# Designs tried in a protein design chat: VHH binders against Flagellar brake protein YcgR (ycgR). Part 117

Target 1, 263 residues: Flagellar brake protein YcgR (ycgR), of Thauera aminoaromatica (c4kar8)
Amino acid sequence: MAELSTPSPASPAPLDGGRGDELEKFTLRGARQILQLLQDLITHRGLITAHTGGGHSFMTAVLKVDEERGRVVLDPSPDPQANRRALAAPRLTCVTQLDGIRIQFPLVGLGEGQDKGRPALFAPLPAEMLRLQRREFYRLQVPLAHELSCLLKAEDLARKPVEVSARVIDIGAGGVAVVVPTGAAEFVIGGTLPACRLALPDGEPIELDLEVRNLNRQTQRNGTEQLRVGLRFAALPRAADTRIQRYIFKTERALNAKARGGL
Key: E = the ipSAE of ESMFold2; O = the ipSAE of OpenDDE; V2 = 0.75 times the mean of E and O plus 0.25 times the DockQ between their complexes.

## First folded at step 10 (VHH)

Design R12 (from L2 with S31F; framework vhh_7pa5_2)
Fold by ESMFold2-Fast, scan of step 10:
Structure R12 (fold): chain B 263 residues (1-263), chain A 121 residues (1-121)
Amino acid sequence: as target 1 above (263 residues)
Amino acid sequence: QVQLVESGGGMVQPGGSLRLSCAASGFTFSFYAMSWVRRAPGKGPEWVSTISDSGGSTSYADSVKGRFTISRDNAKNTLYLQMNSLKPEDTALYYCAKDYYDEWGSWFDHWGQGTQVTVSS
């Protein structure tokens, strides 16, 4: 029997650079703030996913901050090929979480050596760290009973316009994740899908421009392939934002009440 | 709030077996893929296994393939790892981790405190 693949957290996509202006208010650039945040990651033994580019990543953790030498010391990967890719990469993008807050930072100039007689990776301290409150980027897993859908305006392989009704599997203030059959449309990361229509339970569909951020292929038990597409809200009117937030709030409360009320 | 609590670790001889459990609360467990991650003393974290939200698909690290089995009980909000044919190199703190997928990809957004597994003669 062939092994089925699942989405792996070992290769998450980093936050898009096109959102740099929006993320500036969440970016820490003070040396003392950066040192404190790295120390917090050590104290809480945070699991870090380090992206080396080309869809490759590995798991690491901060072992130590060497303030005197201005560097961070990291656990190497158990996979020698991952370490080789990391050392060859011009930049690592590190993603982690602390108390529900997403943390992301670059490392440039990665080297290898030893720390107290054991293999280690080291890099200069990052010049900036992104600290995103998860409340602002919270994602609600959409209940199947809600039958939430989004009509996508996309193109097929021949670049002809097609409309695809996609099931919404999660939704947040910044976007949605949807599922479509493999081959239903061509998606390009960074591409914009104009005038898509998000159908919430209460009221008329919301017209939205969506930007493609990531793609992940899944195989179901029956052998059917589906594509999970991550979509960012590119132009969100205030009324649409209010309706989406209200749906998230009400659904989260209902799910929490159900979980607490059951045995 | 999300809480993950691992249990079932202990000491075992090489060739032995252990079954780890992870009790989940504070989120709708059945909607998320779940993973096991381990960290040996003085080593970095190593991904061990992932199971889809429905339990319909699983994946394993090459180092444990054929020896470990991941499973879940969505009615009980519990994740399991059955570990057979244990080797000294399996000695590590084992963490239960919640996979999170958004428009930026999948990553671990929560994990537990871990349960210690020690394989020694």
Scores: ipSAE 0.290, ipTM 0.680, lowest interface PAE 3.1, mean pLDDT 80

Design R13 (from L2 with S31R; framework vhh_7pa5_2; at its last look DockQ between E and O 0.45; V2 from the best seeds 0.61)
Fold by ESMFold2-Fast, scan of step 10:
Structure R13 (fold): chain B 263 residues (1-263), chain A 121 residues (1-121)
Amino acid sequence: as target 1 above (263 residues)
Amino acid sequence: QVQLVESGGGMVQPGGSLRLSCAASGFTFSRYAMSWVRRAPGKGPEWVSTISDSGGSTSYADSVKGRFTISRDNAKNTLYLQMNSLKPEDTALYYCAKDYYDEWGSWFDHWGQGTQVTVSS
């Protein structure tokens, strides 16, 4: 029997189901740009995490770009089960970094075979690749001492309004992750929570609309379950964006200064 | 600037032991899960082990389970891999990797230059 609390079986598709139009300016669609980026991943021996869906992933790397056949060649996993999951998946979501830049691309139509006598995975060249600067993907882990909170204006299953004070566990340019007690409110992926209030250490709470992006059940060491909710800033005023960026920058500098002082 | 510096590799005979270390700097080490990844000559990368930010949860590849132990010292900003009952198949360059979790899932945003482990008679 499956566990009483199981994660969603749906595989995330970030380029298809992510920020949509916000990510367009970071998306490469030129064939030569894509070929060059894949070649750069080979040159720098990039470690790639390939997500196959259902919470499964494996380590790979670009072995070769086969321009003649219009495909990319990848190292298979040493785990045969991971390779079977990959081949059965409708798509892989591949994520890596190059010079501190997040690189993400989909692969569809995965096959298996050999390259120069060694096992290999093959897929058509991706039609798009995403490049995100640290600023765009970085998530500051919020220090517990800051007691950063967000008052969520959510609803229960009967559409009755409920307010939940949630602890902010990470924050970035695009959103926050919060933890709430299981059952505190109903969250629907893609749903909007209007007029929520983010409390930063300096000044008045920031009023903002949040879109639910992901939901994960987390078990603490004491066995208590919490719901982690990933929330996107649906529309962020420039003044609010400035305050959030300032908080992130100052907090990271302070944390890095403490780490350096230990040396 | 994030830096991960591996050490402790070397040559060892089959059945021997080595302890790898990874010195972390430039980020709050205690807030991130950490992993060991290896790459054998002529092969792709293989995930070896992961440890949670607190050290309360660990996971291992089937190929090393029962022989390797991952641990961390958050006060020293150091990750360890205790490698026992080493086999020739464990010969590889071993990388320390910083795990990152965002809205798209887990991935590695940094890794070190690696430390070479050679198991040979």
Scores: ipSAE 0.660, ipTM 0.888, lowest interface PAE 1.3, mean pLDDT 84
Fold by OpenDDE, look of step 11:
Structure R13 (fold): chain B 263 residues (1-263), chain A 121 residues (1-121)
Amino acid sequence: as target 1 above (263 residues)
Amino acid sequence: QVQLVESGGGMVQPGGSLRLSCAASGFTFSRYAMSWVRRAPGKGPEWVSTISDSGGSTSYADSVKGRFTISRDNAKNTLYLQMNSLKPEDTALYYCAKDYYDEWGSWFDHWGQGTQVTVSS
């Protein structure tokens, strides 16, 4: 009876998402700053999405900061299964926003208990909190109507070459995020996918090399599982870069015009 | 600046109905899925319902399925939640939330101040 080694739940991706040094300037590590930011989240009743890995997440909020004990108190999920997953996870990746700024922080060492007679989750204060202004990391959310796709040259579990048509969900100057069916191919972070084809609405597909930077298995609220793959443009020809930038610019303008009632 | 403003909350008796509205501004409303989230006193946030950008797909928490209906008017930049057969357990602050998808998964990048729904005899 071969013990089917339950695949270890993929450790939540590091906060830096492989962006290394560029994110350091946006990372808070000061204890006072962290405490203040957590307090601000309380004050503004911030909704936090806590990712537990494996494509699972739950909503929570900071109830209080216990500075004396060096811990944060969170609301548990109304779903007992979500709480079990949270407690079993080696790390939570928490995502929220405050004043239009995206905030991300890890929590490790999650425990359960009671706060003032009600169930609560407890974790040590985060060692760091990332504050990202959207403008600096702007990715265009691709309109569904544009039907952008990327043909990925990848390998299956048997290392057989496969081509996967992936929907592009967002695009920026540095790369794309795509969605692929679970099990369509095996991706390795840091791996290169050579000679892929990015299809823009106008013109011929762009041939380009892509580097896998992020993998996120997501279970949609409707129960559908998808794999989101973050891909960096490994070597983008200038002509291709120009086309991508033009597409982004044109699309943004169109979206803004529509938002203003101009179209 | 993204703004979400909820309205339509109030006090109703068990079995009653309410219709919540959320006015959205500061972004292309028709391009984003939208959700309702609620937070009851002493409880954590609970997802209620989501509607796709086009309105073609909807999902509901089991606790509200068959009783609540999410809808949207993209021309009016407005999200709705029709709540029927209300129960005391539905008492909560209801938030309109903008769905966001990134490398970290799905989350809400914006939400309103909420509208209070109280179901009591």
Scores: ipSAE 0.726, ipTM 0.894, lowest interface PAE 0.7, mean pLDDT 87
Fold by ESMFold2, look of step 11:
Structure R13 (fold): chain B 263 residues (1-263), chain A 121 residues (1-121)
Amino acid sequence: as target 1 above (263 residues)
Amino acid sequence: QVQLVESGGGMVQPGGSLRLSCAASGFTFSRYAMSWVRRAPGKGPEWVSTISDSGGSTSYADSVKGRFTISRDNAKNTLYLQMNSLKPEDTALYYCAKDYYDEWGSWFDHWGQGTQVTVSS
């Protein structure tokens, strides 16, 4: 019935306002610039994924910008249930690309109506739009052989400090995803884990503050319960960022050499 | 540079069949899930089908389930959509799209120009 019923893999929660201050330098806030970017999406016929929360999303496109009324006009989904979810959502997170630049913008106050006799979705113009280059959005799937780990300084059910060594399954400029045994610690979305240690192959572990962004319960093939934890780098020192990017680059080079038959 | 080039569209009668192809280059095709998206006249884009990176998992929109089959050949860097029992409602521009997943969720980070499928008598 719904478009979301069809994407297969487990994924992080739909995007929201992003990484706060870390993303500020990529955030467009000028009204004229926002209008121009939306117009560019119209001109290039951008395919937009609109996330409604709870792992649900639908495809849309910007039909027009109604500057006089301060509104953006979107295509409704052919699936009426997707449209109902969108209208009920407190926030719609729209994600697309333009010329290799990842574009993200929030829409709030979504309503339905007609545009030139056709059903359409309407929202106030977004107050901000995020533009990310590939470096800023890319997530490397960590090869198992690298055994990347992150020591999490969390709390148990009794709110006592506990350290959990978690395997890193993917890594990018903005964070990591890790897996831990279910019950190893209590994680709360929005919670901060201070002074965690990310172990990269090249050099000393990096001390980082992490924010819990999503939680996904998983049952492994052997019946063991585990928890996938999406973690955002709360603050990323330049030296740490450089080391992470170096790791990603070296690993990509090795993977690309294999793909070209270099092995 | 990522490139996706769709082909195989055309005009067919209701009940007919078509096979769409998408030639992929500029990325390691076998590491990414791939999707077909379509845009019908006067309507917005609609997701059609997704296939996992290995090809072992597929999913379909209810409107095409049982009639369309997505497949891929990772050795040839090619995505396919076999469309059977075509209906006038399937008339659309069909796009090949590269699925991407990051800490903000899933989205399409690239798509082609599309190939036109027209189903009419």
Scores: ipSAE 0.613, ipTM 0.871, lowest interface PAE 1.5, mean pLDDT 84
ESMFold2 (binder alone), look of step 11: mean pLDDT 80; pTM 0.814

Design R14 (from L2 with S31K; framework vhh_7pa5_2)
Fold by ESMFold2-Fast, scan of step 10:
Formats: C-alpha cells, sequence, structure tokens
Structure R14 (fold): chain B 263 residues (1-263), chain A 121 residues (1-121)
C-alpha cells in the first residue's frame, strides 16, 4: 500500500489540461529560478507529497540538485510498493510549500539508484515549476460571528430574476463558497451571476460578477438540506481585490491571536 | 501565522512507549485533518498517520499500524501520537503536519520543527 492515498477523485495537475493558460503567470521557467527554488527546498528540509496517479502518493524530499547532470535527487519511500508505483508512473506531481508559497512541479523519467551509498530516486530537472502565493490557493473559513453574506442575483426555475441572500462559508483570492436555502434559485455550472453584492465588515458591499464552479448538496445533522455553491470571481476591480485580501489577512491574524488566548 | 509545536520526544528502550503532542495555533484547528510525518537519519520523510477534522477517521502507515494511535483534542487545539512497542527503526524526528485538500489533491501546507524520538538499547 502507498504511504498516503487520497479518497477524492484526483484533479488534473495545475500544469496539465484546460487551466494552463490561467496558471502561466504563476509558472517559473528560468533555469536559475528553478535551481534556486529546489535548493531552498533542500535548505528548509521541505516535505514533498508526490502524486503517482490513481489516488496514490508518497512522501519525499529533495536530497540534492545535480546541476552538472541536470538532475534532481529525491529520497525514496520506505514503502517498496510506493517506489514501484512511482517508477512505473509516466509522471509524478510534486507538491510542497515554502514560506506559505504553494510549489508544484512535474517529474518525468524517474529512475532509481544510489547517491553516496544511499538509495535514491533520480529525475531530470523540471522545465517548469508552479509557484502560488497563499492568496491564490488559500481559503479562509469565515467565522460564524462575522455573519458574512453575499446577495446573489440568479434565476428561479421559470427563468425569472430572484435575489438570494447566501451565507459565505469560505473565501479566497479567486472566489467564495456560499450556502443557500434549498430551492431558492437555479444554479448552472459555468453560468454567470451578474452584479452580486458581497458584504464585508467595515465597508459598503462589493458589487461583482460570480461564475458558478461547483455545486454540492449536503444534509445537516438536523435533517435539513443545504446547497453549497462554489463561486469564482469572474472579474474583480483592483479596489475590490484589495478589500477582499485585507479582510482575509486581518481575519487570519485575528484568529491566530485568539487561538493564542490574546485578541 | 500558523504555528505547530511538537513535544514529548525523548530516548526510550525497545518495547517502550512515548506520547507526542502538537500544540496548534493560528488556524481553526477543528476544520482540518492533521498528520504525523517522520524523518529518520539518512532517510527521507515517511508519512505515519492521519486523523480527520472531527477525529472520526484515522489511517496509519503499515509500519506503525497496531502500535501507534493518533488522536486529537479540538477544545485544546492539540494533536497526539501514542507510540507503543517502540522499535529501533522508529528512531526519527517526528513532525506535526497540517493537511490541506484542494482541486489539486492532498498535501501539507504547514509543519512544525519536529520532536526527536530515539529508540536504542
Amino acid sequence: as target 1 above (263 residues)
Amino acid sequence: QVQLVESGGGMVQPGGSLRLSCAASGFTFSKYAMSWVRRAPGKGPEWVSTISDSGGSTSYADSVKGRFTISRDNAKNTLYLQMNSLKPEDTALYYCAKDYYDEWGSWFDHWGQGTQVTVSS
């Protein structure tokens, strides 16, 4: 058995498939940048999760970067089955973080051998690495006390305009997740909700367009059903982006202070 | 800022027991799965165990199954690892790690400095 396995269906790697163009601005391709980032992972003894496909993954770390041979040297798994799966995989998707930055990179052509007498895995240096600041991937779980809501402009079953006040349960740089009363409106994945209003503490509501990205129905403990809707910010004015980022940052800091028994 | 601080490591003889603790701060502990990961001298990191956000589900590496028990106290923001029947091969630096699940799969977005466990005669 693999050391770590995900129960959820695997999503495509960020550098694979239809969202590649959107991720280009977060992609490092310079050889010196890639070498420096890999060295930083060594210096900080970064824990890497390597996904081998089929829901399987294992823990590894960068042992060294062999610039002369153009290779990265990785620690093998203590689980022989995980190593066999890794060697058989057409590619590994490696994910880690440094100083709150999500780092992801592919490795292709994995081999095994020894480095200075210890077992090692070898791969050519990645041609690219994805680097996402915390703001791009992070989701703040909204405190219940904030009563944060979003007024959605949607349509009912008859395509008539309706307004739905939805509770915001999480928020990130790219969007929000909300819960809505069952039957309040129709949501179509890929559909756009124009001129919605996001109510943040300390200011006027933010008017913005939201794209429906996912829908999840969940039954609560009391037997009531809730619809969880994932919404992407279709376009954000810079002022709105700044306010959302400030809210996320300030709330995270306040939660950190509260957890320590402070503020 | 997320902080994970491990404690409870030490030196013990084979067959002995230790209980590790991880004090978590800077995030809503009760909303995230947590894991233990270890790194032995001269070896890479090895995933040891994971516990769900509620504590209702646990999983273990085959090397520790039946000997280690992961648990959590959400009221105290603390993660635990009870280690029984310790073997020399359990000697490692033990890290507390915060699990993150997103559209790209599972990974660890934070981990602590680790606590040293040494099992020797």
Scores: ipSAE 0.634, ipTM 0.875, lowest interface PAE 1.6, mean pLDDT 83

Design R15 (from L2 with S31H; framework vhh_7pa5_2)
Fold by ESMFold2-Fast, scan of step 10:
Structure R15 (fold): chain B 263 residues (1-263), chain A 121 residues (1-121)
Amino acid sequence: as target 1 above (263 residues)
Amino acid sequence: QVQLVESGGGMVQPGGSLRLSCAASGFTFSHYAMSWVRRAPGKGPEWVSTISDSGGSTSYADSVKGRFTISRDNAKNTLYLQMNSLKPEDTALYYCAKDYYDEWGSWFDHWGQGTQVTVSS
């Protein structure tokens, strides 16, 4: 075993980081949409990572959708222990990708048997499937070296106007996440911050209205607290949208090239 | 359009050797890690091996470690799998896969058509 190895391909993790409301608009609950999406996974040979809990997962694929019996048929793992863990699990969380679209769904009541004389796993059709288009939900982690900031126009704890320079930690087509010192300003979910100024490289700050979507208190490694504020672009001018997209694309391309060993 | 075309499969006796090739086109091959994945009759897909974009790092499934060697030629846009000491358990359709990486982890976004390897006595 003297061979140098890269880390094995990591299993894609289930989405547990956001509020349920953030993902609700991307959740399919219509029986016809669920059946069509499962059929698309079959047609495009979608490889699925099935998480059985406790940090365990295995690779599978949808073999067939049995509408009459209301169930999905899956490839068993070549590892018998993985199959035993899956059968013992109260639920599987299945994660896959279809042409840049992240798909995630639960399976409950997994059983085993045979399909056309071959071993197979069976589960009732999922009641819901999450479908995330990368362009709409993707968040670029902003490199610290870029020193991206957003000047927020908010209210302080006494409800007086205050301007807070916040560090941008992630950015997407629909908004940004920023961090502010605890107590620097008062934020209300659903509230609008008018005429904020987003500083991107290569130009004047972009003036835009931001809607507060979520608030998360985070403890830093040094034990201090900071507030992470998720902000939606309430009305994004075309020129601003183009400039934000260019920044995201350029930065993602550079980071991807570096992570893959090309610079 | 990403295209991956595997070749080099066939029938071989236990203990034999085969060399698989994958011709890649439609993307900048030298910028992506590449993998081999196999699918045996009646079983789900099994990851076999990965090679980094430069070829400087490799990893293998425990079942093939010491027997298989993954390599690449970035000048020819070609991925290889040298398979030695083949066992009946290695019988499968072998796929070339382009690695996909994002903030959620790594997986495969494109597969080839596959090449059949049959190890039988």
Scores: ipSAE 0.005, ipTM 0.336, lowest interface PAE 10.5, mean pLDDT 79

Design R16 (from L2 with S31T; framework vhh_7pa5_2)
Fold by ESMFold2-Fast, scan of step 10:
Structure R16 (fold): chain B 263 residues (1-263), chain A 121 residues (1-121)
Amino acid sequence: as target 1 above (263 residues)
Amino acid sequence: QVQLVESGGGMVQPGGSLRLSCAASGFTFSTYAMSWVRRAPGKGPEWVSTISDSGGSTSYADSVKGRFTISRDNAKNTLYLQMNSLKPEDTALYYCAKDYYDEWGSWFDHWGQGTQVTVSS
C-alpha cells in the first residue's frame, strides 16, 4: 500500500504543457472539420477527460452537436461536485482519442440544461481542435536495464551552473521525463536547459535544448524524495529525431516480444 | 494495434457478485496503469477504479469502495474487477481503459467496447 500512488483519472492534476506555436500545424480551425471531428467522437462513443484546473477532472462524452445554436452538448458527471467545478471553471481542456489520434480542445462558457428531458452540459463550439498522431504524443516507459540518462545543464538554488545526471523514465517524440534528487537543481516551468546530453544505446550522446514543461515531487517507498521533470525537445534536429524514434521502436518491439514469451 | 477486450458481464440479482476481465494486447501491459470506467443508462461516464502498473497501488470511486476490488495479472496481460454486493445502481456498461499521463495531463488513450452489467430482481 506504501508504494507510489497512482493518480485517480477522475481527479488527476493536469500537466502544464503549453506547446502552442509548435502545435499550430496540428490545429484544426475550419468549422466543417471541427463539426466532423465532434460527430466522429459521438459515433465512436469517445471517452473524454475534461480538465477543470486545480488538479480536477471528470469524464464526459459528446452527446450532440447543435449546429443551429452553435454549441456542443456533453454528458454531465454523476458527481454533482465535478459538475459544479466544471461550471465554475474559466475553461475546460478536453482530451480524448480517435483511432489512436490524440484529440484535444478547449471549451469556454460551460452551461447546464436539458437534452431530451435529461440533464446536460453545453458550451459554444470550440474555435479550434488539436489532432496529434501517436508519434507526437506517445511515451515509452524506459526499461531500468537500459540505464538511460540525460545530463542536464541547469542552475542550483543560488543560480550557479550545475550538471545533473538524471535517469530517463519515459521518452517520446516530443520529450522525456527524468528523475532527479530533490534539491539537485532549480527548475522553472517554461525555462530552457541548453546543450543537455541524452545518452541512448548505440551511439554518441545527443545534444539537445530542453524546455521544462512540468514538475512533480515523488517520495519513494524508502523515504527518498525525487523530483520528476517533464522536458520538451526544443528544435529537435532530424538526425536526433530519427535516432530517438528508432530507439522507441526497437525497445517497444523487444518489450512486446518479452511479454509474449513470458520473460 | 492496441486492443482491450472486456468480458464477464451479465445479469445478477442485488447482493450478487460478478468478476470482469479485460484482455490487453498490442502494448506492454505491465508498464501502464489501468482503469475501469462505467456508463449507466442516461448518465455520463463514471470512473470506477485504477490500478498502478505494478499492482502495488489502487484507488476507487466512493460509490464502490469496500465492494469492488481491482487487480491485474501482468504475466497474462489481464485486468480484473471483482464486484461484490452489487446494487441496481451498478447497472452499466463497463469499460477497460488504458491510462496515459503526459505533459498535457492524465487521460485515457484506449478503451474497449465494454461489457454490460445488469443488476435487477
Scores: ipSAE 0.454, ipTM 0.796, lowest interface PAE 2.3, mean pLDDT 82

Design R17 (from L2 with S31N; framework vhh_7pa5_2)
Fold by ESMFold2-Fast, scan of step 10:
Structure R17 (fold): chain B 263 residues (1-263), chain A 121 residues (1-121)
Amino acid sequence: as target 1 above (263 residues)
Amino acid sequence: QVQLVESGGGMVQPGGSLRLSCAASGFTFSNYAMSWVRRAPGKGPEWVSTISDSGGSTSYADSVKGRFTISRDNAKNTLYLQMNSLKPEDTALYYCAKDYYDEWGSWFDHWGQGTQVTVSS
């Protein structure tokens, strides 16, 4: 995967995507566990997406683990520019899956060389790896047919109030991710957007406060530019929480039934 | 639960054509962008092509642009790759991959076992 985010400068971000303590219990720090997991990625031919910052990424795979030198050996990209970006990056964020479990890990200090006469990338073994089962990181991917939207109460560059209708792309128990046209509003991580309105298919819009947790500016492979905003539910009333959980449950059930031809 | 099964690979002469198929099950196919990825012996994985969930947008690696066409049939839960003017450099195991988008960007959360394409005389 090669993506560009030309309007955004490169900026290192936390491995956890700003989710902090929420993911600590799923973080592996034992050397034996890390070595075994990397070996499993080799055995199962794990396709790894390595993010180099600024919306750039490339595909790689673990070729081998060199325990003696404390290094992981990776396939370089067939794109020389992607390899140059990777070598210049202060950090790679690697994302993959194994047996349906999401795996993320950082690589710092990337170098290049040869393995058995072929070009390879080298990095010190990661000190940590995230291992998340679907239930722990589950976000319902909102069906496009639902046209789920959230009216955001935000500010423009001049600090004037603006209302932005944002498309909801995923939803979980703790928040939503939305897409917003670049430049429609200004967002700051940790800022609160008060009295936003989440429109669910069942009933009237839910009025709630949203906290900005992360921002991701991307140029997609089809050339479309967008700003993805991760938003946490703040002070969610029980009635609203129940409606959101019910929507997630019902939609997941319907999608499962549709995929299997009806259950 | 999620299953992707590729087919249509085989041996072909340079300049020939092949059509790959990927049968998807265990998820709502029409809700996700899909990609083809290939892996040649001694090379890392290479992204080949992506198609949006509706089929309205496509993109291709420069090495295959103008020769390959990605398409999908959401009613049949099937992804296709039409490969024309094949070259020896196209020899690889071809994977069907399910795209996922999260706070770090696009990545693949599932892929199949692959179908082998060999281009030689």
Scores: ipSAE 0.492, ipTM 0.827, lowest interface PAE 2.3, mean pLDDT 82

Design R18 (from L2 with S31I; framework vhh_7pa5_2)
Fold by ESMFold2-Fast, scan of step 10:
Structure R18 (fold): chain B 263 residues (1-263), chain A 121 residues (1-121)
Amino acid sequence: as target 1 above (263 residues)
Amino acid sequence: QVQLVESGGGMVQPGGSLRLSCAASGFTFSIYAMSWVRRAPGKGPEWVSTISDSGGSTSYADSVKGRFTISRDNAKNTLYLQMNSLKPEDTALYYCAKDYYDEWGSWFDHWGQGTQVTVSS
């Protein structure tokens, strides 16, 4: 098969209602703050990944902010299919960064037209923007040698309990991403998986409630499909939080030391 | 502090070749997928190619398949883009971008200032 499955900008819509209360303190709602941030993205030529749903996304950038008409103007994709998906989507989720800070905002009511004779996408100014420091979104890529796994307690299509041992590919303060074989269980965004068990090096497995945040189906060169599942820690106990943070810190330090020594 | 510094751009005639480099620092390069993104004059950004952390998997935009090759040297913290059979349509500023995938999806959390490629007769 020609398709090589690597992480790309294409992914499910990142942030939605499930984390509203936790993220409220990072949410900007002031019109002047939003206008200034959009202008900063123009000034710094920010690369924006716009998620259109269903694992689809495209690259864009803010061309200008039309304050008088209350709208933002965006570069269209060179791919006509991506533009059609964007226009059909009820909502775009736009993600970018400024000076290492994650910035996310929704766009609703996307239209197309021209700006100064060139094709452009238009949307009303967002009412909200999210700003997260690295510590709020950082994910450690888990070394294969650590053989981290999470035993997921899920359900099949008949609502029968199933247990799936999933490989942990990344981990952060707020959750993990795992890989499972396609069809191993039913996963839906917003669904809760109770009493899952995360195995870290040394110590007993950590019992956790996990919420499904995103799903990404990927096809590998040999034609096999795998499902990447993003999982949020629901009501993480303090002892578990401490162990996870210690693992992340220790592993990051070891990887940094190894990289420097390997050079 | 994450830094990505592109080099190797220049002027070349149609059918020519260029090799771009990206020097990475301030993060553990070997554990992140990396991408090339370009922006042509007066156009928006276009994704060009991605390579996995190990270099074992690559992907390309349809416009460059068979002509461009992405590669990496994890010992040197360097990303490369070998560009062959260049066309006028490849004229753009080329950015090195650090892929980030988390529970909220995939996106680029850093990119460089870019290196200019001009393909003209």
Scores: ipSAE 0.552, ipTM 0.849, lowest interface PAE 1.9, mean pLDDT 83

